# VHH binders against FYVE and coiled-coil domain-containing protein 1 (FYCO1): the designs that were tried, part 18

Target 1, 130 residues: FYVE and coiled-coil domain-containing protein 1 (FYCO1), of Homo sapiens (Human) (q9bqs8r1337to1466)
Amino acid sequence: EICLLKSGELMIKVPLTVDEIASFGEGSRELFVRSSTYSLIPITVAEAGLTISWVFSSDPKSISFSVVFQEAEDTPLDQCKVLIPTTRCNSHKENIQGQLKVRTPGIYMLIFDNTFSRFVSKKVFYHLTV
Below, E stands for the ipSAE of ESMFold2; O stands for the ipSAE of OpenDDE; V2 stands for 0.75 times the mean of E and O plus 0.25 times the DockQ between their complexes.

## First folded at step 13 (VHH; framework vhh_8h5u_2)

Design r2 (from q4 with T28S F29I S33G A35Y; at its last look DockQ between E and O 0.06; V2 from the best seeds 0.00; counts 0 for: pae E 6.2 > 2, unsure alone 63.9 < 65, placed apart)
Fold by OpenDDE, look of step 13:
Structure r2 (fold): chain B 130 residues (1-130), chain A 123 residues (1-123)
Amino acid sequence: as target 1 above (130 residues)
Amino acid sequence: EVQVVESGGGLVQPGGSLRLSCAASGFSISSGGYYMGWYRQAPGNQHERVAIIYSGGSTNYPDSVKGRFTISRDNAKNTGYLQMNSLKSEDTAVYYCATDFEYEYGDTWLEYWGQGTQVTVSS
């Protein structure tokens, strides 16, 4: 089942700054994504030229992942520019890695979508670098 | 047709025990999925995972039930179990058994769950 984010429920939003990400250290952080919901990690980037890198796993089973660019906080999610289209990730079997180069200042939103799972909530373990 | 059916719920006093069963049909618990889990939903609350057992046999429990609940499975009977000991009033909920199953088409996974079984802990 494929669900659109706009029809799903937002579980949690974890806003991060570049400085905060730079201070992550070596450990992974945990993001809870309740069943039938999605969670967001909006990263506010003030300067171009940075590279946002991510590594994540999920438990249990898979999570859907996408990255969108939001020009302003009031821009609806479905109107944001899709940088990485929603992809079902077998992040329970292996770490998923990726990165993007920031070309335009704004909000780069990592989306962890669990709307396809009716009963099963997921934990996403993620590490970010800039 | 894939089906999951829970049983074993009921009314029990605080400190009591119950053993829930999850009978699967149409697929093998041991071969079809990555996990089998027990979830509960109390009135007004969201679903909460109370136990999970992975295909490799490892288990996980939230702190709320750790040490009191034990998940297991009998592959020969194609049945999962949740042993619940030292039950508390806050354990009152509808309990669901859920498992993922790899769909025949590619890497698509579907979740299968039962109708739930009511567990009521009350003096």
Scores: ipSAE 0.025, ipTM 0.283, lowest interface PAE 5.4, mean pLDDT 88
Fold by ESMFold2, look of step 13:
Structure r2 (fold): chain B 130 residues (1-130), chain A 123 residues (1-123)
Amino acid sequence: as target 1 above (130 residues)
Amino acid sequence: EVQVVESGGGLVQPGGSLRLSCAASGFSISSGGYYMGWYRQAPGNQHERVAIIYSGGSTNYPDSVKGRFTISRDNAKNTGYLQMNSLKSEDTAVYYCATDFEYEYGDTWLEYWGQGTQVTVSS
């Protein structure tokens, strides 16, 4: 469902574990997403029952966001499950908040998608909690 | 889904004219808040904006094309145009139509682009 071959390439992959999110620290972290690219935060979750929460904003313009579940790192992308479909968010005007309950151990990929933009690169400011 | 598709490029001699078309879908070119613009890129160069038209009809051009290029639109066909007159070899480039929402604070770089159409000015 998610086509990584169209109009864009992976720029940055920031893998995180649940323990690293539990120790996220204060404030937001930055993720740069060049024009015509996308960046990922894969979150590896070993146990069901957690809730992953996020808050993000972007500068200077909007970014698209999706969440995809991948059972294992070697799972083909066309076999991954879309949990939140790609949505262009007004993240440059307000914080975007959301959460997802983990029902199945695996990899929860937060995708910050800037492939729709030919010319404008974005910074994403994000904070994660579990 | 907002989309634009360019057409009308080709080979012309210096001093000639071409009219490029930009077919819009997923929005109305006469709606408030939408910009429509034309950009070009020659090999090895950065993109240059060569025309913009606002939903209200006002236009802007850089000095390099002012007086020679005219952006317009036909609301009935949901199509924008770039009339290019007195073409020079320096106008050789791939030309792109682009659009976006005005809420992006007047940024000169629009985010939705077509595939481009080649214009070559050569004798």
Scores: ipSAE 0.017, ipTM 0.411, lowest interface PAE 6.2, mean pLDDT 84
ESMFold2 (binder alone), look of step 13: mean pLDDT 78; pTM 0.793

Design r3 (from q4 with T28S F29L S31T G32S S33G Y34M A35R; at its last look DockQ between E and O 0.02; V2 from the best seeds 0.00; counts 0 for: pae E 11.2 > 2, placed apart)
Fold by OpenDDE, look of step 13:
Structure r3 (fold): chain B 130 residues (1-130), chain A 123 residues (1-123)
Amino acid sequence: as target 1 above (130 residues)
Amino acid sequence: EVQVVESGGGLVQPGGSLRLSCAASGFSLSTSGMRMGWYRQAPGNQHERVAIIYSGGSTNYPDSVKGRFTISRDNAKNTGYLQMNSLKSEDTAVYYCATDFEYEYGDTWLEYWGQGTQVTVSS
């Protein structure tokens, strides 16, 4: 499924640190994902043992979601370790939740993929905790 | 697309029974590491897990529904069920089914929730 990202257009990258996530309020942040594009939230983690938790919804309609581990910033996406395969989620109907435990320090990227939609851009509302 | 859809809710008298269904699509409930749970939310309350079935088939219930509720799944139909017997007024809530796929080492997971089905227990 990462192959879809290879052929897709990266719209935006929103890098976050653990400290930034820890400073998240109770509200959700908004991520715009244009049609035929995908967006990344790379989370740089220096400490093993942390848990990254997420909740997200989308509007309108579904969004595809994936999580990959990138050892270095210069590692291509198709060479990154897939932790959660690309999954098309009906996140417009119900919140999608999940978490991962950090086993190895590095970059954990949340991928919101809208490349399957040629005409409809999506808003993703997400909240993260560490 | 992965989704779960609840059905079977309705109005029932105290002491009555209902059977809820959770139809999964886009994935298999029989997949290793997949668990399915039933949750309920009454007005003003938080979500409460009333039943869970693990990939191995084991089940768990809170004391509030133990002995009255039974969770099961039909792999051939890719559907989960919640048999609710001896219903009480306090069982009134929106009931949700949620599937949780546990990935690597069991500490990474993704949950899929349905939109819920209303269960009302009233005389």
Scores: ipSAE 0.184, ipTM 0.579, lowest interface PAE 1.8, mean pLDDT 90
Fold by ESMFold2, look of step 13:
Structure r3 (fold): chain B 130 residues (1-130), chain A 123 residues (1-123)
Amino acid sequence: as target 1 above (130 residues)
Amino acid sequence: EVQVVESGGGLVQPGGSLRLSCAASGFSLSTSGMRMGWYRQAPGNQHERVAIIYSGGSTNYPDSVKGRFTISRDNAKNTGYLQMNSLKSEDTAVYYCATDFEYEYGDTWLEYWGQGTQVTVSS
């Protein structure tokens, strides 16, 4: 996961705050992840105690997913913590659900990793709640 | 962790033969719906598929290699192979093993690729 953030090709970064997630709206939003790239949603959380929940699917095929915690924007990558290790998800067949309790303020990066795919770009449909 | 690793590339004279291997780990090549293929890329060219084998055992080859290349799979060793005979200078390329775990059929491109093995055919 940390190797991906250091050397992988980032396509799209969608930064969100807790207030923006609280006002997320209804339905899913769309995130494009070209073949051989990754995209991420960094969620900035100012206070501990909340739970971040997600639901996502992908089209036309699967995507890999992980969550990495960064204490502050200037925190070196080698001090970041992998909270959810990379998992290849059958997100094209079913919705993938998960949640994470925020115990430490910082940046919670949801990583949608398509670097394993040489030729198939993915569209991720996601919904976040707090 | 799901991985495929190619081996068996090298330097060979025209008319010669090579057998490439594709060692799979983290999954079984015998899984229903699994597909395995070989692709190649020469400098300045796009990737092209040179062989594919389906879970039921059927195979497909482009005309450029048909009759010279044979794809096979040994489920007990979790390893795929590409036998390449009557090699020509035009076969010089990096060869990639590829596989896919798709439950619904997508396009013809397979998703998991190895790092490749070089095949060079020259006098």
Scores: ipSAE 0.000, ipTM 0.284, lowest interface PAE 11.2, mean pLDDT 84
ESMFold2 (binder alone), look of step 13: mean pLDDT 79; pTM 0.797

Design r4 (from q4 with A35T; at its last look DockQ between E and O 0.56; V2 from the best seeds 0.00; counts 0 for: pae E 5.6 > 2, unsure alone 63.9 < 65)
Fold by ESMFold2, look of step 13:
Structure r4 (fold): chain B 130 residues (1-130), chain A 123 residues (1-123)
Amino acid sequence: as target 1 above (130 residues)
Amino acid sequence: EVQVVESGGGLVQPGGSLRLSCAASGFTFSSGSYTMGWYRQAPGNQHERVAIIYSGGSTNYPDSVKGRFTISRDNAKNTGYLQMNSLKSEDTAVYYCATDFEYEYGDTWLEYWGQGTQVTVSS
């Protein structure tokens, strides 16, 4: 998995399917990301053609975000495709919105990266739609 | 990537002076609104911030070092400094340079730290 290429520690993995996102509910869910760690949401998509959309914010400070595609769970980490490179987001001051169109079945990993922060843990508030 | 590296630590006598340097890479002090600070940790103690210089140039120090320590930066050399005067045995610690590019005024930790440099004050 892509997590092994990073110097930080994986904290939380929240796997979701398209059906679970379709029934996400109202409001935001919370994901805690300890300092010097990252957390991720792997989204398993069986069929192409849909669009995955996200909105997130963070507290008390910003978090880095990336999206990585993994064709299957056994895909070697050096063969995963970076769809959105790691970007430090201004997520504590504004909602960060984005989307991608699924062209290939597989695992779309939303990565909330706090490995740059030595002492400041973050809470991520997120909402997903398909 | 944002990186800072400390240098200038060593052994000094009580009452002596030492100047620590903080070399920055992956960003420039001259082009940004970066905050820079110095922290220290002695064995068995918590980390303590001993100096901070905000992006606007204002500084702050705890009472334990106020009047003895001076933080500064040289934008042309992309380097920050901590001038430490009238050193005491209580100042013995590992000193860390830190920086942050989205720092909000307050008591939160700066997010990017160096590996530290040892300062020992002994006779």
Scores: ipSAE 0.113, ipTM 0.546, lowest interface PAE 5.6, mean pLDDT 85
Fold by OpenDDE, look of step 13:
Structure r4 (fold): chain B 130 residues (1-130), chain A 123 residues (1-123)
Amino acid sequence: as target 1 above (130 residues)
Amino acid sequence: EVQVVESGGGLVQPGGSLRLSCAASGFTFSSGSYTMGWYRQAPGNQHERVAIIYSGGSTNYPDSVKGRFTISRDNAKNTGYLQMNSLKSEDTAVYYCATDFEYEYGDTWLEYWGQGTQVTVSS
């Protein structure tokens, strides 16, 4: 078990389904991450074989990003399987992109962590595809 | 991981002086373009930048503290300082140190913040 978050509280949880993501337009969506908080985008995937792709930027300054797999909704965040370790992203300078192949049905959670910033809230602009 | 830790706060009488310290870890002041600022937040108020020192060494202060506060840094000690003189009751606040490795003209936000140190000015 890995503790993913050092401190802070959950700001926003934006649950998405595969169908919802598939209906995303070409534009980016906005996710607000208040200072000292983190925000989540749980993606519920019912079947294996899909590829979840993401592109995001942040403003102002950087954001920490990670992806974890949650087998069930009642699984604590710190007990979820880490797929992409928490990494500070210079997403204010360039777009950050990545993808993962879904091997097991469950919840794939994108974590945007701003707990390291005491006073600076961030906007994350993201686009997802499946 | 970048961390900053403030110290030196306390209780002082009006007209007194304090020197705050900001110990940085996870990076060195001499490494890259380092910007450091001091902010304060009184209860019920927003945070206010009271001093900033840019990578080039230039400094800036708001009128509220100009002439009384002095920001500096010691690269050898990897520590920033805020010398506060002629303290007033209005200076009572939690003081925070913030750091960044980048500065753009007009940018007022620094990325890495400490936990803060309480400064109380009272008779």
Scores: ipSAE 0.225, ipTM 0.642, lowest interface PAE 1.4, mean pLDDT 88
ESMFold2 (binder alone), look of step 13: mean pLDDT 78; pTM 0.796

Design r5 (from q4 with T99V L110M; at its last look DockQ between E and O 0.06; V2 from the best seeds 0.00; counts 0 for: pae O 7.0 > 2, placed apart)
Fold by ESMFold2, look of step 13:
Structure r5 (fold): chain B 130 residues (1-130), chain A 123 residues (1-123)
Amino acid sequence: as target 1 above (130 residues)
Amino acid sequence: EVQVVESGGGLVQPGGSLRLSCAASGFTFSSGSYAMGWYRQAPGNQHERVAIIYSGGSTNYPDSVKGRFTISRDNAKNTGYLQMNSLKSEDTAVYYCAVDFEYEYGDTWMEYWGQGTQVTVSS
């Protein structure tokens, strides 16, 4: 799927729509990312103009994070855009928050990357808004 | 990219000695907060930590190797070491060096591991 931008073992894919994020509920949801794997949240956006916001933390240690844009499911993977390059954040000590304004409809993939860690699996606690 | 690479394993007789090396890249032992450790795994067993050194220089060992194994580092060579003396057949295992920059009280596992080096203690 995103082989040109990321390699490694995918564990969990949690696809969400804008409507599902708008009714996200209170508090954080949990995403488990086993050691040596990554997990992702593909967000399908049909219309430009909204802002996707996130806040996350992780336990017991920090995790790497990136955001990738795919225009459509049938878009060749080499045409995907890296919007936020992979960065290891201090997510076990503080909440990591950010946002993107949607300029182009498509799929915005939030990637939680634990491929660097041999034995330490992570829980990601996340909250999304639009 | 943070990496550690082990060397120095081999075949030794009981009572012998080996010195393992852990070459580091992507960080330096001379700066920052970290822990560096040695783990081992015998076939069919879980990994066991056999030594740890913190960036401040303090060390710790489990009873199974205390007094026989010594962890150290050479900041000029950016290399860690495990000196293993009075080796027993029970010490036969693959030995791994590992590092962690977020190591805290109660942690068992470090995050960055080398590929391992085989140590075999046999008559």
Scores: ipSAE 0.343, ipTM 0.691, lowest interface PAE 2.9, mean pLDDT 88
Fold by OpenDDE, look of step 13:
Structure r5 (fold): chain B 130 residues (1-130), chain A 123 residues (1-123)
Amino acid sequence: as target 1 above (130 residues)
Amino acid sequence: EVQVVESGGGLVQPGGSLRLSCAASGFTFSSGSYAMGWYRQAPGNQHERVAIIYSGGSTNYPDSVKGRFTISRDNAKNTGYLQMNSLKSEDTAVYYCAVDFEYEYGDTWMEYWGQGTQVTVSS
């Protein structure tokens, strides 16, 4: 599935720190994922033991979601360790929730993949906690 | 095979109205979960969703067209519509009808687009 990202275009990268996520409040943020593209939320984590939690919805219709671990910023996406394989989510029908425990410091990349959609751009509404 | 065909585009003066139609075949609005949307693309711009209606009947509009555009569907005619009122020059674009349909098998969604219809708003 990461191979699909290779054929797709990166729409936007929204880097976040743990402190920024801690300051999210209760509101959801919006991520735009253009048709035939994917968007990334790289979360830089310096400490082990933290739990990254997410809740997201999408409009319109579904979005594909995955989480990969990037040891270094220059590590190609296809060489990153897959923590959550790409999964098509019916996030337009219900909120999708999940979490991971950080075992190793590094970059945890949330991937919202809309490469399967030729013309329809999606909005992803997400909330993160640490 | 699902096919979508737009019609109703044309040249109109600012402040005028147009009604676009989206005739679908191989797919019925009474079946399954879907979203039917109207999208537009102006020269040099990306596709912009101007209206969407879900199988449940809910609708959504961006602020740019809210209050002026109305999306609807007629299940009996298997046709979607976009009523465009108070048209502005910035509404000039190729308008596309798209159906995002939940395929019966699995969690697969298929998108079907028409060829588009030109809408030109000019004095």
Scores: ipSAE 0.019, ipTM 0.266, lowest interface PAE 7.0, mean pLDDT 88
ESMFold2 (binder alone), look of step 13: mean pLDDT 80; pTM 0.813

Design r6 (from q4 with F101Y; at its last look DockQ between E and O 0.69; V2 from the best seeds 0.00; counts 0 for: pae E 4.5 > 2)
Fold by OpenDDE, look of step 13:
Order: C-alpha cells, then structure tokens, then sequence
Structure r6 (fold): chain B 130 residues (1-130), chain A 123 residues (1-123)
C-alpha cells in the first residue's frame, strides 16, 4: 500500500463525468495547485471499457502525478488502489501523456501533487479524453 | 521522497560562530543537476536566501552575509553545511535548508525544505 499524501492538504477537487470530458473540446483547462497542497480530478465512470487519456503541463517547474481508483466516495484516498504511482513529472519541459483503460466502474482520481513544494505553487494545464 | 533535516542551531554571542548541518535523504549530492541552499526568516521579515551551492560546486551569497557565511556539502555524508562566522544580532532567524534536484539557474525557491533551526545571536 502506497501512502500518496503525507503532509499536504487538498487544494481543490474538480469532479468530472465522462460526458463532461467528452465535451472538453480542444482547449486545455487550468488547475491551480498551491504549494504544499494537492488537487484532484475525480472522474466517475459508470461503464467498463472506456479509455481515459490525459495530457498535461505545469508551470512553473514540476508537478507530481498519480492515478488512483476509488471504489466508493467514502473510501479514503490513502486506501484507494494505486493505478499509477506518484511520480514527479518534468511537465514544465514537455507535455506528459498517459492513458488507462477502465476495467471496473468507479471513480478514477487524477492527482496533481505539489505537496513536496513548500513555496512554489503550480498551474497545471490539462486535457482529458474518454 | 526527498527530505532535509537541519541541525546545529542555537544561541551565540555577537561575533561568535555557528555551523548548521543539513542531512538529506531520498536524494544524493553526487548525482544530477541540483542546488542546495540555506534560507532564513527573521520575525516580521520575508525569507532570504543566504547561501546556495550548485551541483558544479559554485556558490552564491547575498551581500548581507558574504565573507561571513560559507556553504558546503559532503557528498559522502549527503550533508550540507552552513558555516556562519562573525555573527550579528541581525542574523537572528530561523534557518532552513532546501534542495532541488531540478534546479534551474534563476529559480528563487528550491522545492524541498526542512523544518528549520533557530539561530539566535544575542549578548
């Protein structure tokens, strides 16, 4: 079991549905992640077989990124199944891309973690597709 | 996970000396393009970077401490140091060690910070 968040606090949670993501268009959305905080994008998926794809960049500097699966809304974050372990991404230098195939209906949580940064807040520019 | 832990703070008289240590873990000073620095914050003041050492070994100091403070690192111990000489009352502050293995020249802040150690200069 991986402890994703040790000392940080939640900055913002941006829940999305599959239909909302399908309506994103071509533009990127912006997510602010304050220093010593993390932000969440919970994606509720009702059907298996979908593919969630992401592209993101950050400014300034790096952001840590992970994806976890939450079976229910009441499941604590630290008890969620880790699908993509937390990794510090050089998303300020290049776009970071990835995807996952939905095997089980539930909440797929994209985590943008800036808890490692004491004083540098980050903007994350992200685009999602389903 | 990168962690840094300061030690060596305390109370000294003006003109005295103190040596701070910064033990780093989850990151090694032997690899990469990094920077390690010391910041301080006095009551009512902003954070001030008092020393920085880059992976190449070059250092930088503000005029406020130049000639009095010396930053160094021991790669074998993975520990950074701040030697503070000729201490003044205005040097009283909480001193923080910070590091970043993705430092870029011009960055004001390093990403990873310790909890800080109190340095008090008083007669």
Amino acid sequence: as target 1 above (130 residues)
Amino acid sequence: EVQVVESGGGLVQPGGSLRLSCAASGFTFSSGSYAMGWYRQAPGNQHERVAIIYSGGSTNYPDSVKGRFTISRDNAKNTGYLQMNSLKSEDTAVYYCATDYEYEYGDTWLEYWGQGTQVTVSS
Scores: ipSAE 0.792, ipTM 0.905, lowest interface PAE 0.6, mean pLDDT 94
Fold by ESMFold2, look of step 13:
Structure r6 (fold): chain B 130 residues (1-130), chain A 123 residues (1-123)
Amino acid sequence: as target 1 above (130 residues)
Amino acid sequence: EVQVVESGGGLVQPGGSLRLSCAASGFTFSSGSYAMGWYRQAPGNQHERVAIIYSGGSTNYPDSVKGRFTISRDNAKNTGYLQMNSLKSEDTAVYYCATDYEYEYGDTWLEYWGQGTQVTVSS
């Protein structure tokens, strides 16, 4: 549920458009997530029909991951929809892959959640495609 | 999601005893896949692990509390415990319950922590 996102401090927001993901390049990008914080990749999608795909890993330990849909930037947080509930991933042991089909234009927020970890900050290595 | 909540702290005289409880949700201790530990922090100090119970039931304690503190768990109540006997003034601290699933050997800190409970040992 979206209320779990408010239990920690937002560290970094990395907004991306579909065009920026299309020109992502071949390698991974890095996202640092301090202990007790979370970071977001909001993806603004203007047209239905595309598929958003991700691959990520983390170092040195696991990260939690979720996907939340926000219809517009001014949509109240309590009206956002949870598409993938928060779960702790074995991302330090293997690459985590997933995808979703965009059926509604809006903002698809990929959430890298380290709020469960009191003392261990994480680096997330991620690659996105459309 | 995994959560733990501590209780049982308070004021006690030197030589006394306290039993701390750690109520767990989002997992079951009976699965055997979780490590659980107790940590403490006095003002101005780093966190110190004072007890850990591993998957399968083995335990470990630093010399500062060995023989005085006992970690345990009750699967039926989904609750962990720290029995603290022969308390000393230097045991005064905030005590935290912590847990981790798929715990790797050699890790110093467990990642899921509670809010802490105050233990004060003073005359």
Scores: ipSAE 0.167, ipTM 0.563, lowest interface PAE 4.5, mean pLDDT 85
ESMFold2 (binder alone), look of step 13: mean pLDDT 81; pTM 0.823

## First folded at step 14 (VHH; framework vhh_8h5u_2)

Design s1 (from r6 with Y54T; at its last look DockQ between E and O 0.55; V2 from the best seeds 0.00; counts 0 for: pae E 4.7 > 2)
Fold by ESMFold2, look of step 14:
Structure s1 (fold): chain B 130 residues (1-130), chain A 123 residues (1-123)
Amino acid sequence: as target 1 above (130 residues)
Amino acid sequence: EVQVVESGGGLVQPGGSLRLSCAASGFTFSSGSYAMGWYRQAPGNQHERVAIITSGGSTNYPDSVKGRFTISRDNAKNTGYLQMNSLKSEDTAVYYCATDYEYEYGDTWLEYWGQGTQVTVSS
């Protein structure tokens, strides 16, 4: 396992709990990801069995996406388990949706990775459900 | 991981020629729709696009190099080239190869860049 974020700079971290996702509200929220950076949504889950679902798009170009599992808050990123490997999604042309079932309590990190881009910053529009 | 590496830079006299190469990895030019291009930056200046080529072979150049520079690609070798003729002192810069998925190309910069190769045109 490798740390997908070691060579990039963190821009924004938006930590959420299951309760906050359950009361997410209507519509999409925005997350800005500057060129050469990444942003994270860490989701703290206390019990197994729930399903985390996402829908996102981006503007003006596509962004890369991954999901990693962090057993504890102080676990180094290079020791996290990769659940969805980094993929450049066609998120500027269509909504990207997915889900995962929580097998183990811990922190499920949604990673919006723009580290590959030298000059193009992205806005991510996302909606989460549990 | 998409990567590109430039080579072929050096010192050349005005009026001379130079050929730059761009080796790509992490994708295959022949199997996908990837655009490739060359950019340059002189000290104190912004980056300038100097050539682009699509997977189908269509090319575009700014007026500053049109007729002097030729971009080409060899999809089987995963390699692109920039032939630079009639070089001027104003062409002195670091030259960068760049690539991106062609459907990402549009009006924005190509997003995957190499480290650059120095071209110096001096008497």
Scores: ipSAE 0.193, ipTM 0.606, lowest interface PAE 4.7, mean pLDDT 86
Fold by OpenDDE, look of step 14:
Structure s1 (fold): chain B 130 residues (1-130), chain A 123 residues (1-123)
Amino acid sequence: as target 1 above (130 residues)
Amino acid sequence: EVQVVESGGGLVQPGGSLRLSCAASGFTFSSGSYAMGWYRQAPGNQHERVAIITSGGSTNYPDSVKGRFTISRDNAKNTGYLQMNSLKSEDTAVYYCATDYEYEYGDTWLEYWGQGTQVTVSS
């Protein structure tokens, strides 16, 4: 499921805190995901009980999306616990939304994977709430 | 996962012919809306799309290869082809097969690419 990430290049990490997400406002943020790369949005959560919600779209065309749990920053990505398996999302046709309840403190990492596309870079427009 | 693998490249004399094949897996040419294309890249040059065929059967070629190159597909074999006739030294390049099941008319790039096959036209 995350085998593509093993061979792909990490483009950018956009770390966020719960407080930062709470201050997002109504607008979406933009994430550029270059062709043959993936990008990460690690969210550090200090306490259980919170709900992380996301809405995102992509342009052009689809993007793969996954959510993993990382106990510590030094835990390799391929050793992280998969919460939402990698799925190709038609996020260019409709908004993709989802949520998870935080059961354990740690890093909840949203993965936007464009490693399958050799030459087409994608823009991801995302909004998060906690 | 969609994969494409090119074959059929080689050395040929000017005026000769060559037929490239593109074996596709994880995707079938008999299903849905898609495009299959051939691109080439000569040393020091950018990629150039030399042929495209849509799921509906429409084809397009740049003037540089029109009348000489023909793109086709065999759904039963799930294989794409590029017939190259009247080859010129200028046709020397690495040729890539590409597919896209999210193709929109007018797209320049397709998403899924093979590793390429070398075509050399030389006397």
Scores: ipSAE 0.449, ipTM 0.782, lowest interface PAE 1.1, mean pLDDT 93
ESMFold2 (binder alone), look of step 14: mean pLDDT 80; pTM 0.812

